VHH binders against Formin-H (forH). Designs and how they scored, part 9

Target 1, 361 residues: Formin-H (forH), of Dictyostelium discoideum (Social amoeba) (q54n00r34to394)
Amino acid sequence: VSLNEIIDLDREFELLLDKLAIEDPIKRKQMQSLPDISKRTLLEQNKADIYRTVKHKGPIESFADVKSVISSINTKHVPIDIIKTLRIHLNTADRDWIQSFLDNDGVQPILNILKRLERNKNRKRKEHSILQWECTRCIAALMKIKIGMEYIASFPQTTNLMVLCLDTPLIKAKTLVLELLAAIAVTDRGHGAVLTSMIYHKEVKKEITRYFNLVQSLKIEKNAEYLTTCMSFINCIISSPSDLPSRIEIRKAFLNLKILKYIENLRADYNEDKNLLTQLDVFEEELSTDEQLNSQQGTQIGIEDLFSQISSRVTGTPSQQELITLMTHFQRMSSSNLGLGVWTLYNALANQLEDELKIHP

## First folded at step 24 (VHH)

Design f08 (from o08 with Y54W R57K)
Fold by OpenDDE, look of step 24:
Structure f08 (fold): chain B 361 residues (1-361), chain A 124 residues (1-124)
Amino acid sequence: as target 1 above (361 residues)
Amino acid sequence: DVQLVESGGGLVQPGGSLRLSCAASGFTFSDYWVGWFRQAPGKEREFIGAISGWEGKEWYADSEKGRFTISRDNSKNTLYLQMNSLRPEDTAVYYCAADKLVGYSLRSYDYEYWGQGTLVTVSS
C-alpha cells in the first residue's frame, strides 16, 4: 500500500467521522486507530449507492442458486470451492441480494461450518484452516455492507465463533478476524457483542483470565502486522466506551496481564515499525488520559459498587471460594471506622457468597 | 454415545418446589454448556436457563429469574434445576440440553444434545 493511499484513506476516514458527527475526542481517536481494512469497511458502508453502482455484477447467480449453495453448506462435507464461490458472490452482490441472503439465514451455514471445525479441532488439517479462513472471508464480505455489519453485530453467535478462529495457525486469518472484530467493536451494539465474545472465548478456551491468549500473542508472535492488529483491537475495545469507568475496567484486565511489559518489549523489538508504534502510543496515551480524568473526577467507585461488581463476577465461578476466603481474612482486619465499614461490606458479601455456594458448589 | 437423562419430574401442587436432574454421559461434561428448556403442550420450546462449563456462569430467561436456579456438579456429570413457587403455567416437559460451543444463546437449535425430557405437572 503506497503512502499516498494511506494518506488518502486517513483523509477520507476523517471526513467520514465528521459526517457521522463523532465529536467525542476519545471515540474519534479510537476509530482512527482502527486497522485500514476496518476503516475501509466503514467507508464502504457509508458510501452512498456504492452497491447500486456495482457495474460488474459477476454472474448474478439467481437467489435460487444461492439457496442451493446454502443448502449444500449444511452438509457434513462442504467442499471449500463452494465457500469460495459464495465468498466471491458476496463480494459482488448488491444490497438487495445481501438482504435476501440475510433474511434467508444465509449466515447460519457459515457459522455451522465454523462450529463444526471448532468441534473437530483435534483433527484440524491444513485444509480445515483454509476452510475456516474462507468462512471468515465470507463474513468479511458481508460486513462491507451496513446491513451485513448490523446483522453480524446483533447475532452473538457470529462474533463468538469468530473469536474462536483466533487460534488458527494462519496469520492472515487471525489478522482478518481481529480486524473484523475491531470494526464490530466500534459500532453501537458491536462493542458489547465483542466483549461478550471475549468472555465466551475465555470459557471455551479455558483461559485463566479474560484476554489471556490475546495478550500472550503479543509475547510470542513475531509477525508485525498481526501484532499491530492485536494492539489495534485492544485499543478499540478499551476506548470504545464513552464512560470512563468502563474503559478503566477493561483496561485493567489488560494491565493485570502485564501488557505494559509486552508493550515495552514490542517497542524495543519493532522500533522501526510505524504502524505498531502508533498503536502502542495510542494505548499509552489513552491510559494516561484516562488516569488524569480519573484523578480529576474523583470518581471514588463507592466501596459498595466495587463489592457488588466483584460479587457479580465471582458468583457461581470457581473463584467464589477464593473470594470468600479473602473476605474472611479482611474481616479480621482492624476495628477502625473504615475497617468496620469494610468489614461490614465484606461480611455481607461473604455471607451472600456462602449462601450461593451452597446452592452452587 | 452422548446421553442426557432427565429425572425428578412429577406432580406438584401450586406453590411447591421441585428439583430436576440431568445425568450426562458419553462426553466431557465439564467442557459443555448445559441448560434447561421446557415445552408446554401446544407451545414452543422455551429457554429456562443454562450454565457454562468452565466458570460455571449461570444465565436465565428474563421470565424465570429468581424462581429457578440452575446448578451443576461436574464430578457427578449432573445438571440440576431447582424450581420454586411453581405455577400451573409451569406445566411442561422439561429438557436438558448440552453443547460445547453454544455460549449464551437462548435458542434451542444451537444446542447439539438433548435429553428425552421429564414431565412436570403443576396442579391442585
Scores: ipSAE 0.721, ipTM 0.891, lowest interface PAE 0.8, mean pLDDT 83
Fold by OpenDDE, fold request of step 25:
Structure f08 (fold): chain B 361 residues (1-361), chain A 124 residues (1-124)
Amino acid sequence: as target 1 above (361 residues)
Amino acid sequence: DVQLVESGGGLVQPGGSLRLSCAASGFTFSDYWVGWFRQAPGKEREFIGAISGWEGKEWYADSEKGRFTISRDNSKNTLYLQMNSLRPEDTAVYYCAADKLVGYSLRSYDYEYWGQGTLVTVSS
């Protein structure tokens, strides 16, 4: 590493500290003493200039004392710079500090900010979105360590407020929230929390069905990273349960929202995006696997449910007409004098087709 | 101004029933989660149950399941608490609470608006 490269890193990092309005001399010195790898990480995290940093001459806030930090953010009017500083500190603080922060209910003031922002949605949308994003990033920082993750996963209010942040106009913020929710969903206690929060979202946002807005976002949003993350989140929610019935039930909700149609469209529109395609493949493969398992375990899926599943897959596709033709044929044959014989023939044909699929997967 | 006004409290014999009402005004009632709490003398305020605004889904504290029923009438901006098989230990001031975003929280401090409360006394 050339001397010039080192000098450049230090300079860039100083500029970052200025941009983030880190005015506490102690904190600034601590930050400057960070390893180069940490400095680079922070620089990368802050490259996206979503906001113009206004140098506010605010009181020197010490982040050494957890209680002082919590008190500073436990106000009705919290400057965004304080939250930014908190974010940075949370990313660099040791485990003991984080533990103390959690023990002193340091998360609650952050949630209160999010709650207030949600209540006041009609006012100054851009500033609020940035503050919301910074709060979310604080939560993200906490979730980097096990104790933080466990805390967040066990606190339903956190996930409830996080899901409400999905309505933000900031695509990066939406993406982050989905990433965090996905991470929570794969934890033992977090899966239930995320599902409950999605019900909460339905209630608060007055959705017609659970996951409606989420699935619609697959149609509306054009950002590949978001779409990938969204699909990843969906896959995580569906696949996290160990029991087959739970997975089937969760997936059914998405299928009812015609997610397969959207998946098809995404494949067509993003055929070169490997990450997105991977998530789409995961969805389809897991669907297929669980269907096979379900067939083997003899779980009596009701005829109507089976039909609904088939219909959801073929609706809007060229196969729809073929299904209609088959169903019409079934209707006719069900009243025929062939009795059970006709069904036996159908089953025989089905078995032949299955054998063919084994040869030509 | 947001107002919650509880009514229906009074003296009832053990084994009796009572129906409490909470009249809401000053906000869009149907958009809010609303719930019932109670506080006995010398005890902390405790969650009884709540009901969502959109689907009207109710949930209860484990201790109160089966005896108490919460319902709401959005057309009347009113929350109800039907209490059956009342016991002396149910003696308390009963409070109505409302919050737009509280969700399924059992914590009193998560609710933004509160009524003045109504006293229920269960005694022979």
Scores: ipSAE 0.839, ipTM 0.936, lowest interface PAE 0.6, mean pLDDT 88
Fold by ESMFold2, fold request of step 25:
Structure f08 (fold): chain B 361 residues (1-361), chain A 124 residues (1-124)
Amino acid sequence: as target 1 above (361 residues)
Amino acid sequence: DVQLVESGGGLVQPGGSLRLSCAASGFTFSDYWVGWFRQAPGKEREFIGAISGWEGKEWYADSEKGRFTISRDNSKNTLYLQMNSLRPEDTAVYYCAADKLVGYSLRSYDYEYWGQGTLVTVSS
């Protein structure tokens, strides 16, 4: 695989503008706003010159050796050109190359770059944001193939480091991160990981409550694509649980943040944006539907439903380990010769605790 | 000049107790996740438990919960490990570790700062 063959439309067009010596910022912006069809036409008219130039500029010499590629990004300081070249290759590589990249732990160096950027908070945020953007695009490229999606969704620290990228001022990076987190959140194991990562974000950034910065962004950001993606993500994490109590509990966090007022403002400000309005409608319609279902629940809850509800609220949060420990006690005591007496004692203690908490919150 | 220094290790009889300390300096201790690992000779480093900086939430490896208690004193920049009901299998070098971004990971790879370790030997 030749670097001459690994060029996306944006990169090729930037190289063309450089070759044509179009350096006036106003003229460059004007040409960047051309339709993709026009950009492709200009590229085809100049194709030979672009590929000739790129052949000698690539920072990665060969993509045939996966281990060599990984070693080039597994350093303390990785130039952004190397990450951009990797991103291009990941978008064009075949499945076997991607499998080898995953098998050789190629994701970890990408995550290490993101982690170093967070540790180096005193550096200029603009250049950090561009590198975050390119790392996120590498992750996105891996997630386009099923083996990559499954690997990324389960890889340690991935969603944690992705949610920290939401602090970036670069709106394209924020938007992509939310798209990727939503894709992870719809998977069976990924939903809990995303919820845990929002708690992690609260801890690391010292938010007052989970989701505070996310909801605030609906007021601060003015990009319609971002706003649509943010609401879609919020809808996704609320709707993914199949059980009603879990959906109600997750939604309650957003209602307590007054998200309905933000939705009202968005409807006024973006009254002709079909995509955004659809996501706003989804939030309010799902709220109404679940409120109706909650009102209809006059029957007793089964033990399996209750376990599911508790698990969905706790899995992926700091409380998970405490719940596992408690359940282990229940498991040990379930065969006790005391029989019903064990559960009566647990209920008595729980009632005492709950009574005390109401008196002394 | 980040430094983590463990102390309190030594020889203990089976069934005994030890309290390990880890003195931290060179960083804002309350901002960091801090935890304990151990490494027996010829084995991989093993997570024991950790505690978050701001909320003070503790969590432990499944096998060690109930015998070990982690605590922190942010006024003294010190992390503690209380070990009870010690067994010969607990013989290892005990390390404290700290990281600002590790979250709830159990992996030693995810911790940036490490102490030099203190040896705990459980033998009769």
Scores: ipSAE 0.392, ipTM 0.760, lowest interface PAE 3.1, mean pLDDT 82

